# VHH binders against Cytoplasmic dynein intermediate light chain DYN3 (DYN3): the designs that were tried, part 34

Target 1, 312 residues: Cytoplasmic dynein intermediate light chain DYN3 (DYN3), of Saccharomyces cerevisiae (q04949)
Amino acid sequence: MDNCNAWDKLLSQNESTINSTETATITAIIYSPSSKTLHQFINICFPEGSNSILDTTLINYATIGWTNDLKENYSVDVYTLIRNTDDALDLLKPFLQEHSSKVRWLILLDWTLNDQKLWLNELSYAFNKIKQLNDDNEFSVWCLNSGEILNLQRHTTVWQSVHIDFILQTLRSFCYFNDSSLFYICEDHTEEKREEAQRLKYQELLKHFCEDRDMKDHIEMVKRSEILIPKGCDSIGLIKTVDERFEPTEVKEQHFLARYMDFIPTIDKIREDRKTTSGIDLDKLYPLEVFKVNIQEELGKMFAKYRENSRI
Below, E stands for the ipSAE of ESMFold2; O stands for the ipSAE of OpenDDE; V2 stands for 0.75 times the mean of E and O plus 0.25 times the DockQ between their complexes.

## First folded at step 18 (VHH; framework vhh_7w1s_2)

Design v2 (from r5 with A32T; at its last fold request DockQ between E and O 0.63; V2 from the best seeds 0.00; counts 0 for: pae E 5.3 > 2)
Fold by ESMFold2, fold request of step 19:
Structure v2 (fold): chain B 312 residues (1-312), chain A 116 residues (1-116)
Amino acid sequence: as target 1 above (312 residues)
Amino acid sequence: QLQLVESGGGLVQAGGSMRLSCAASGTFFDYTMGWHRQAPGKQRELVAKITTGGTAYDDSVKGRFTISRDNTKNTVYLQMNSLKVEDTAVYYCAARYWLSKDYDYWGQGTQVTVSS
């Protein structure tokens, strides 16, 4: 069966929930590793998209309205996509070819999926593929369930602060060189007041990201489970304060991906079994031969292009 | 600096087993630990490596060799089973700090000789 029926179904499912007088319009795409991660993200950061209208096992679409704190109205065309294969992004190709406007990408990662070893591969492939599919993009990476960092350190002998710091320095470097925001989404259900403040902050960040507004008053670079770094707010020097020996520019090199995967702990068998019941094929999560070559080459070319454009 | 001392080499008949040990002068939690070998007249080759991210083996030894570590003893092991004459080599323990491109620390080597 071809994707024609999926696209026809997607277009027919559109139901506007907007009162859109005097509205600006934007396009956002939420690219999630799973339906569960997507649902959690919407409930925490994007409650306007609740009521199952954006739920999906593959791809979905809805137009959603909101009013910001400046009483400005927005109409947001939201696409949701689940990455269940290496080529899931190709499902967006017909839409992206019809639309030439700026696209806001919310690329989700999830600390509870035990796939941290694959994150650099997945991000490099996704960013490269997206830039190939559309030329005007605003990127953000949202790491959900970052409170899991504490659980990994408490309940295993293999997760230590150096692993958490290495992932952080890698993600910060990747986002820095790709002009992307990086947000850790942490929920602490043990204190209601703190939980409420965290959710309001995340919801404000999402709106400001989509509205292309300044986010400098929400920066958090110290609390390891609560990292909030908007585009343009990081630097090589700041990244190195976590561990001076880390070289952010090496993230572009072929050998870095191998070192990243070598160091990040093995996924626990029991934990893999619980997550694998969702249908995730671990062999598909580790296609090192193909991604290693293509991702490193494309990443290196993009970083070289970034250096060239930045000297103007 | 990390110091590495190999032990456990010697003579063994084909089909036999042997375990090599590599004692480190300090903790190696932050290192990729590897066993390399160099047969007479041949280039040194990686046969097994271990870090917190897992283990990997050269195809010629997969299923016969097992690398393991004991962080409390600061020791890395190479269990070698079903040994073949072509496994004859000097075996070196090596360490690569996780932020480094290359193996920075090497042991002196231990001779393994497999006789038919």
Scores: ipSAE 0.153, ipTM 0.626, lowest interface PAE 5.3, mean pLDDT 79
Fold by OpenDDE, fold request of step 19:
Structure v2 (fold): chain B 312 residues (1-312), chain A 116 residues (1-116)
Amino acid sequence: as target 1 above (312 residues)
Amino acid sequence: QLQLVESGGGLVQAGGSMRLSCAASGTFFDYTMGWHRQAPGKQRELVAKITTGGTAYDDSVKGRFTISRDNTKNTVYLQMNSLKVEDTAVYYCAARYWLSKDYDYWGQGTQVTVSS
């Protein structure tokens, strides 16, 4: 089955459900590096009671809804996409071509994947690709498991504060110049009450993002692992407060990308420091372990699930 | 200001091995350290570099040369094996801050001569 046909079928099925509610539907797309990351994000940030049935498939669809403090009803069509191939975003092309509404983009990063070296390149690629596919976008970058930052610093000899700061300034700069929000998602597992409070906080954050609310009240810039910077709330001056030597304007330059990749450690190197000095070829972009997902199979599963749900 | 001093150069026969050392006057953890070489009549070229993110080599020396660092000694090394006559050059140690565009600090260079 042509990937295009499968997507069209999915869209046609969703149209029938949307016509019943006069409420303006918000469209959100979550672009995740892994199924695990996506699952975690959903568990943390999705509103309570939302059908967690988003299966960690290549492409999935769900509708979430809530009533805000102003007694306004919101309904969000959420599409999820796993980054398993370089052309994964192209799967959304048919949808985006027909879609006339503003799309909320949630680009996920994960501190536990040890792929920090690739983040700038991946973000650049994703943002550029998305801008080509759709004209009206609201961007946000969500870094999951930011608590891992402390673990990296404490348990490795390679990761230092300078790396963490450099990544932060890089991401902030990138988001600043691309009119994107930046959110570090840090789970506190020390106390159940704290964990719940954090969850509620992040759920509210997601809701407000989807509602396109003023998010100035959410700003957190002090802790390295707890960064919340909504669109429009950062500046070159603020970014430089971390390290004045950093030049935010260079983030868009190719030479900066090269330096970024050179400087950020990889897990392999951490392992090698434990083993013999075999050098990582920095000239080779090590492809993220592409979860070789058969796109056709995943689409088939998605449709099967949808059919089952539509019969109920 | 970081001062770099190379040592270990000299004359070696083809097929032989040589180890170069570059001693830095201070810590260079946050520096990209590189070995460059300049052969007579040729442009200076990067041979190998080492960063906190890994190592890289020119294709001409890949598999033969190894760059390493000892942070406790503030020293970077270039182990050169299976040397060829074409490897004859002045070898320079260089340091570049990770936020810097260019190598800011250079050693005086050490002559490596590989005889047939």
Scores: ipSAE 0.771, ipTM 0.905, lowest interface PAE 0.7, mean pLDDT 85
ESMFold2, look of step 18: ipSAE 0.143; ipTM 0.607
ESMFold2 (binder alone), look of step 18: mean pLDDT 87; pTM 0.883
OpenDDE, look of step 18: ipSAE 0.531; ipTM 0.816
ESMFold2, fold request of step 19: ipSAE 0.059, 0.096; ipTM 0.579, 0.598
ESMFold2 (binder alone), fold request of step 19: mean pLDDT 87, 87, 87; pTM 0.883, 0.883, 0.884
OpenDDE, fold request of step 19: ipSAE 0.761, 0.303; ipTM 0.901, 0.706

Design v3 (from r5 with A32H; at its last look DockQ between E and O 0.46; V2 from the best seeds 0.00; counts 0 for: pae E 6.8 > 2)
Fold by ESMFold2, look of step 18:
Structure v3 (fold): chain B 312 residues (1-312), chain A 116 residues (1-116)
Amino acid sequence: as target 1 above (312 residues)
Amino acid sequence: QLQLVESGGGLVQAGGSMRLSCAASGTFFDYHMGWHRQAPGKQRELVAKITTGGTAYDDSVKGRFTISRDNTKNTVYLQMNSLKVEDTAVYYCAARYWLSKDYDYWGQGTQVTVSS
């Protein structure tokens, strides 16, 4: 099928469906570095079973309903997108041109991917691109698998506290100057009851973010694997308490990206025999199959699911 | 006040090899280390750097020069292979604290002369 025709048909159908006079509508977009990261995020932060309708290898769409603790009903139109090319965000352009309301961006990072050297550049590109695509945005950065921080420090010789602190201060500064929330997600799988309580906590955090509610009760700035900093709750002074020698305002400067990348350990340094002294087998940066994703097939899957969801 | 002392310079024939050493007076884990050179009548230029994030080289020496470090000996090395006459220069070891914008500490330099 002609991709232009499929888009036009889908847009015309969307205008007439899924409206309830008792339900508020939210648009959220999850921008994930991988299918695995996306799967984990949805499993932690969304209602049970959401993975079956949101998982993807490129792009997907589904409507998720929930009721918050104030008994208010929400219908959340969720787009999921995998960061597999520089132009991945352009796939959302037709949908963003259709929307006239605020878009909530859930930009995912993942401590297990060993791509921390690229994070600042990827965030800078994504934020700039999103601001070009849409005017009314609510940003958040979600760092999944932050428990990996401890494993990196325990099981490698190259990751030290100074690297962890530098990344944290950089991310906090970036989010501070871009009016974005910053959330570290750390899972504990040791007990079923703790795991369920943790999922409830992160689900409530997600709801508060999407619903534009006050999140001051969710702040955590001390426990470095569990950082939770809602938009507007950080400051230059608070960021400097991690290491006073760090200058948050420098994160905005052109030369800072090179300094950031110079300091952060590489996958090559960890993967080489000389660098794997702690026995951790870390993943490759950017898997080879990035070039093997069939864009037309994935778009077809998204449109089929969009049409099916609009019938219920 | 990190002190840097270069050694290993001298005269070598074109096509030959030489290794420069830079001994630091203390630990330099938190420093980006670099080798710079200044040929007669030219500006000082960065030749190679080594950071916790990796290594980088000027295009004129890529594939011929290798920078390395030994943190237990507080020493940075520059292995120079396939030397050319245009590699003739005073070579300086420099250190920059990783948060700093500029190289703050410099050695006195060691002369490398490549004869044709």
Scores: ipSAE 0.031, ipTM 0.565, lowest interface PAE 6.8, mean pLDDT 81
Fold by OpenDDE, look of step 18:
Structure v3 (fold): chain B 312 residues (1-312), chain A 116 residues (1-116)
Amino acid sequence: as target 1 above (312 residues)
Amino acid sequence: QLQLVESGGGLVQAGGSMRLSCAASGTFFDYHMGWHRQAPGKQRELVAKITTGGTAYDDSVKGRFTISRDNTKNTVYLQMNSLKVEDTAVYYCAARYWLSKDYDYWGQGTQVTVSS
């Protein structure tokens, strides 16, 4: 019973479309935490006209193509993988062993997911696993829905600026030491023209990444939610500008992971449940909505408590 | 420098309850707080911690002890229920800055004695 690896099927289906044109075939792999995240990424970052009906299955294949400003034609074989198990990356092993070309890895994170505490560990695992599977890689980390950062700060009592900064410094440090780019994808819904411009920007970033072009002109660090750091465009000194007390080199140390996990919020309800915090699974993932609180009510409670304490 | 002062310790019978308090001299919003204990002849061990990421307990006290924080009072509490003789120790309050590797500040400790 020839366990035809899902990959073998995908490869067989695409053999017929490999038109002989001398166009260097680029291979990209998108590793996503969820189907929703992947779909959003495709909708925002894929070149215009790309009819990539990527099914929300575990593994998908698409081909995208474009002509760049230098009149060079590019064709990219895109494979997508949804993270459903720790061993999901192992599914790519047969494929990676057969490919001789440099693989472009896009690792997606999503700010709408309550998994920020796990990001460092997951990235470390993914990067290490990929390196073990294939040594010829280019890495890029894409954080979707970075606009939600502001919502977290405004509508929760748990998320503060220091958490956001700490995550940013951590990700920057991680990417710096792993020669990876870091991009925050923030959708601007204020004006249609702005949205379109932003999409075009992100599409260009994707193209440049696939083409392995110099992206120094695309550096942006204006807001916490708008971070574009191409490979090789960061430094320890720059990272430390956010908080000088942060030590980027510590990100490589095992004890830093524990510290990261201790600091990053995962459950807002711990304050409300008078019940013994005993048994809360901090590793359980919840939608971002779990963090939403009525700030006015919370402030009211705080003030009431303060008044009570001042009368004693 | 953050000064920590523990209170609420003493003698209690097995099965009883006790509440420890740790008052900080300043704002400790940026600090993770923990209760440690050291029994005679034993090493100091973490009993409970409270961080912005949540709470954690040693298995020996899980379900019996509760750590809580009142930022308005700059105070951390350890509610100890169903106390056992083996809970007898000096209990220390400790604070760790979120960017620090280790606990930066320690209280002087308060003696908790559980009598059978």
Scores: ipSAE 0.339, ipTM 0.725, lowest interface PAE 1.2, mean pLDDT 83
ESMFold2 (binder alone), look of step 18: mean pLDDT 86; pTM 0.876

Design v4 (from r5 with G54N; at its last look DockQ between E and O 0.22; V2 from the best seeds 0.00; counts 0 for: pae O 7.7 > 2, placed apart)
Fold by ESMFold2, look of step 18:
Structure v4 (fold): chain B 312 residues (1-312), chain A 116 residues (1-116)
Amino acid sequence: as target 1 above (312 residues)
Amino acid sequence: QLQLVESGGGLVQAGGSMRLSCAASGTFFDYAMGWHRQAPGKQRELVAKITTGNTAYDDSVKGRFTISRDNTKNTVYLQMNSLKVEDTAVYYCAARYWLSKDYDYWGQGTQVTVSS
């Protein structure tokens, strides 16, 4: 019959469609200040049931699959690391030396830990260390429990809008100059339907970040507890709209770090305002958490997991 | 514009104690608040500093002086213990906007005289 062109077109279209639907592999590393923060993050931002396979006190590994809204399949190799010392990232060194693919870094902060004074120093250390350990990185900073901002302002005499704005301008500047996304995660539990919609929003945000997709539909720069600023969507001018006197280019300077730590309240400073006169030296750090571990054993566990999951 | 008024100075014997107060005309969450002193014929020097996040002291007064603040009264205090004759000076309260490198606002000063 004389319908060869129609059949040829149909077969070509089906062949093309089949070739475009394959599973892509992504490597992601979650760097968390605590086990609780990590569990909350996975529960909010990862597919249902991911918590059952990503649980650790220090290092864990799992492969998580999903299909996005474009019907594309992804296999995500997720490593989790709990900050237990200032040198926790060194535990990943042997894995990263063997790894040649892009790594998506999800660096967690948590508004409820009362450690905001330490955030700039911790981010600077983490970004510098990661860049020394691996060449091909996609960075993001995720500030969990950002609803705490409202509680701090309502329930203390020390936390004011100027401190919230200063932290925001500092984090935005840091992320801008380090080519990183910045996301505030504010979980709303007041209504089940709204809670579900919010989790779906954050899950789509995570998928877009991991898949290197456009995130312009997710931008939020006004609602202080819900800030969402993808890489490349901020500017010095936009940062200065919060307070014009803030100079974003100074964020990398030694004197800025001292100034940052000087003004950000902590529980100890709040207690000093109310009950005591003891203070912390400006040049001192507030480490998050320190645990003693057998480093060689932990590296052995990590390499065993990496080898098993890399063979497919 | 922030205005500062010191009080609490006077005469005290060596080994004694004294508390200075600095009342501010408004809130000072945007400022580092400092106590400075100037002895006759000498340059003014920072003695103690307080912000919402930290305190700091000159080595000559560590362990003897304590800076504190009351946010509800817009007041900063300097508790001076174990006073020495060398602590004799005019004490000034000063404020430095947190984005500035220099102290912008100064009080009129209060005399502290430590007698042997």
Scores: ipSAE 0.213, ipTM 0.663, lowest interface PAE 4.1, mean pLDDT 79
Fold by OpenDDE, look of step 18:
Structure v4 (fold): chain B 312 residues (1-312), chain A 116 residues (1-116)
Amino acid sequence: as target 1 above (312 residues)
Amino acid sequence: QLQLVESGGGLVQAGGSMRLSCAASGTFFDYAMGWHRQAPGKQRELVAKITTGNTAYDDSVKGRFTISRDNTKNTVYLQMNSLKVEDTAVYYCAARYWLSKDYDYWGQGTQVTVSS
């Protein structure tokens, strides 16, 4: 029983649809921590009109297309993979061995998932694994729900600006040394027009990434939640503007990973199962539920203590 | 420069409890905190550490000692229960910047003596 892996099947299906039109077929792979994250990414960042009902299963395939501002037609074969095990990337091996074209890798992170502590390790693993499988790659890191950063800061006592900044600098450094773009996806729900504009912006970024276009005009680093850093647009000096004490070169060191994990807040259950990260349903891990504190009560306690100390 | 000041040490009987405190003068959030101890004739050893809520303990004190921090007071604590004579040492509070590999700041130490 020739265990044709799911990718072999997808490849065979795609070969039949590759009609002779001279359109350069671009291959993109989206690696997502969860089905929910993937779904959200597709809804926000895929070009308008793309009926890409991607089934949020472990592996999926879709084709998206557009005409760019230069009147060039692009067709992108999009493969999606949901991280369910540490070996999920191995499923791509047959695919990568058959393809000779440069693969665009989109690695998704999600601020709504309580896995920030694992991000550096996961990224390192993914990037290294992918590079081992295929040397011709373009990488992009997309952080979904970056608006959640504000909620973490406002509704928790555990998440501080220093944590957010540290994560940002870490990700920027990682991406910088790996020649990867970094994008924070923040949904603005305040106004419909703004939301639409934001979506269009993200869609353009996706298109530009797939086209391997220069995206220097899309650089944005105004807020912690709104970070757009195309490939080659960052520097050690720029990264250090957040906190000069941060040394970007250390991100490459093994000891940095330990420090990263120690510094980033996490749920205790994640601490105990260093070995079993593969079995955690990340969609059920919401940081706010774990770290939510009644700020009023905490303030009350502080005031009460202050009053007691003022009476001595 | 972060200044660390330990308090709460002294003499206690075996089986007793003691709570150490360490007050920090600087930005407390930027540092992982640790308690070290040095017994006479022995090397200084890490007893307990606390980062952003994560704790770790030496095996010799697991289940007996608890490290905690109060960021509002810039204070780290070491609750020591079921004290043993072998716990006798000078206890040092130390701070490590989260980007640093080593502890950057040290207190003067407080003597803990456990009598049989």
Scores: ipSAE 0.014, ipTM 0.304, lowest interface PAE 7.7, mean pLDDT 81
ESMFold2 (binder alone), look of step 18: mean pLDDT 85; pTM 0.862

Design v5 (from r5 with D30E; at its last look DockQ between E and O 0.23; V2 from the best seeds 0.00; counts 0 for: pae E 3.5 > 2, placed apart)
Fold by OpenDDE, look of step 18:
Structure v5 (fold): chain B 312 residues (1-312), chain A 116 residues (1-116)
Amino acid sequence: as target 1 above (312 residues)
Amino acid sequence: QLQLVESGGGLVQAGGSMRLSCAASGTFFEYAMGWHRQAPGKQRELVAKITTGGTAYDDSVKGRFTISRDNTKNTVYLQMNSLKVEDTAVYYCAARYWLSKDYDYWGQGTQVTVSS
């Protein structure tokens, strides 16, 4: 039973797609925290008509192609990797050592996951690891389900605007110093036409990123959930506009990670009443739904408590 | 400027329990709150902290001490159970702004004495 490792499968798939046409083959790697996240990303951001049935396994391969507005044909070899272990990136080492072309890295984050506390560390690790494996890289950070930010603010007592802003400034700073783009993917479910327009926008961003095109025209910072910052389009001054007290240069410092982790909400805040805080592994990925509270009930409790204290 | 006032210290026998309180003049929302202690001849050390990201304890007090906060009262608590003689110290309440590197605000401290 020839244990065809995931790598051999990828190689076999790649050999079949080597069409002889002189089209410069672009290589992209998508690094995702979960299969669900990856699937969603593919559904939203991949070019229309690309029947790439990506199996959301640990490692997968697909080829996507398009013709751009300049009538140039592009073909992209897309490798996908699910983050399941700290060594997941090492699986790509043989591939990266053989590649002579610039690799486009798409690092996915997901606002529906309770892993925000880990984002900075994970990004740092990924970027550093990738740089060690290959020196010729282009990085892009994609945050899926950014619309969930509004739900967090409305339906939880733990998440506040200050947390969202802090995360944004942190990510912006990180991306700025690492020459990476930052994109928030927000699905607008209000109207079908709007959804389609958004999808097309994100698809264009992906194409432009793969083509290494200038994306200055795609800058958008409308609200906390809608952030599009192409590479080279941010500055320390712009980052500080959110909160001037934030120092972007500190993101490079080791002590900042501790502060980041201390400030980002985690499940422990919700269980104030549960005695045994000792059993929650904060490093585990939990659905963000665990933060959802009945705000009315919570406010009622607070009010009741306030009344009790005022009578003493 | 955030003012912190500790209370609840005193003399307790080994194996006993004590609850410390720290009343703040402002809200804790933007602050990491912590209890520090300084024993005679020793350096001040962090005992427990509570942040928006969770709680943490020094290994010496894990399982015995519990830090909690009441935002409605702007108060942080340290429940100390199974007290030991080595827990004798001045206990300080401290607050760290989330953008600050260090604890910026300190209480005056409250003496906790555990007698064998």
Scores: ipSAE 0.090, ipTM 0.571, lowest interface PAE 2.3, mean pLDDT 82
Fold by ESMFold2, look of step 18:
Structure v5 (fold): chain B 312 residues (1-312), chain A 116 residues (1-116)
Amino acid sequence: as target 1 above (312 residues)
Amino acid sequence: QLQLVESGGGLVQAGGSMRLSCAASGTFFEYAMGWHRQAPGKQRELVAKITTGGTAYDDSVKGRFTISRDNTKNTVYLQMNSLKVEDTAVYYCAARYWLSKDYDYWGQGTQVTVSS
């Protein structure tokens, strides 16, 4: 079994901050679409004094310690991975083959990257790949910069509330059926007290997720840019309250991806190498729509045939 | 119920151009708008589609046909360039509500005939 020498180099950069007689150890992996997104996430959600990860390295590792509100000490082994290609998760294979404990996955999305059209496909690929690489997973999806929702609606004519709601219902359905938490991270920089309170809130949310604690006190399902839905707290009925016409069970189906991409706007053309890496050509018609016919006429033929053959 | 009315069809020489229009009775930003065509003896096929998410084309027309829309006029256009005799068909404008699986609203169709 060959291990990458890059892992040995990255481990030499590690600095432990844990000082306790009884310390629980947690393994967390952050899968980020960019170095900027990763840096923002750590600054917002991890305790003060957490490492700043250099953006020139594809994989980073740090041990981050904290003490929770119950005076319990935790040592969190944090691995970070930048999503450069569809194969990026394979870089974790040597580590995951040697690691036997539960892994907490923090899968990042970023409202400012103008790639919302790709989110469902990227999540589906990532979750499926992770389940192939490791058996004991705790999933969470973190949508950073969700305050961008307001900017998109104010400063464009193409982003409407129906698009924002459709993305929300899709992400909630995906997370529900994949047993994952869903968290929107929205920063408010207007007042120092509010900004500090938000950071404390998100830090406690992260700690509770990593520590496998009850997060029911953190639920927010109504404020569009501040959604917080821990694993197990959503339902098909609750998802449909956003728009009853949305069918959450269809999100699992391959044909839903085509309908998702049909509707989600993009301000600029999505970067061409990301299209190729994702394996989806957004300009190509999907076969299902090419063969549509007059449905009422075809149903009439089917009903006539069925009525003649009553045994069928 | 959304109503669709096509216009702009007719006779054109091979290599020529024409533009089809589809006027909708209301706003269509929540719809996938598509142009379909049906040649004699063939199945109806989707030629081009437009939504708020972008455009898509059948391989047989890519690079020659362009779908566009004017939301202020509730109108969808199909610009057809470099026309071939094989493009001869009845062209239908259709709409699918984006949460639906099917195109449920259809125009009456407009004939396009490409002569050699």
Scores: ipSAE 0.322, ipTM 0.719, lowest interface PAE 3.5, mean pLDDT 79
ESMFold2 (binder alone), look of step 18: mean pLDDT 84; pTM 0.857

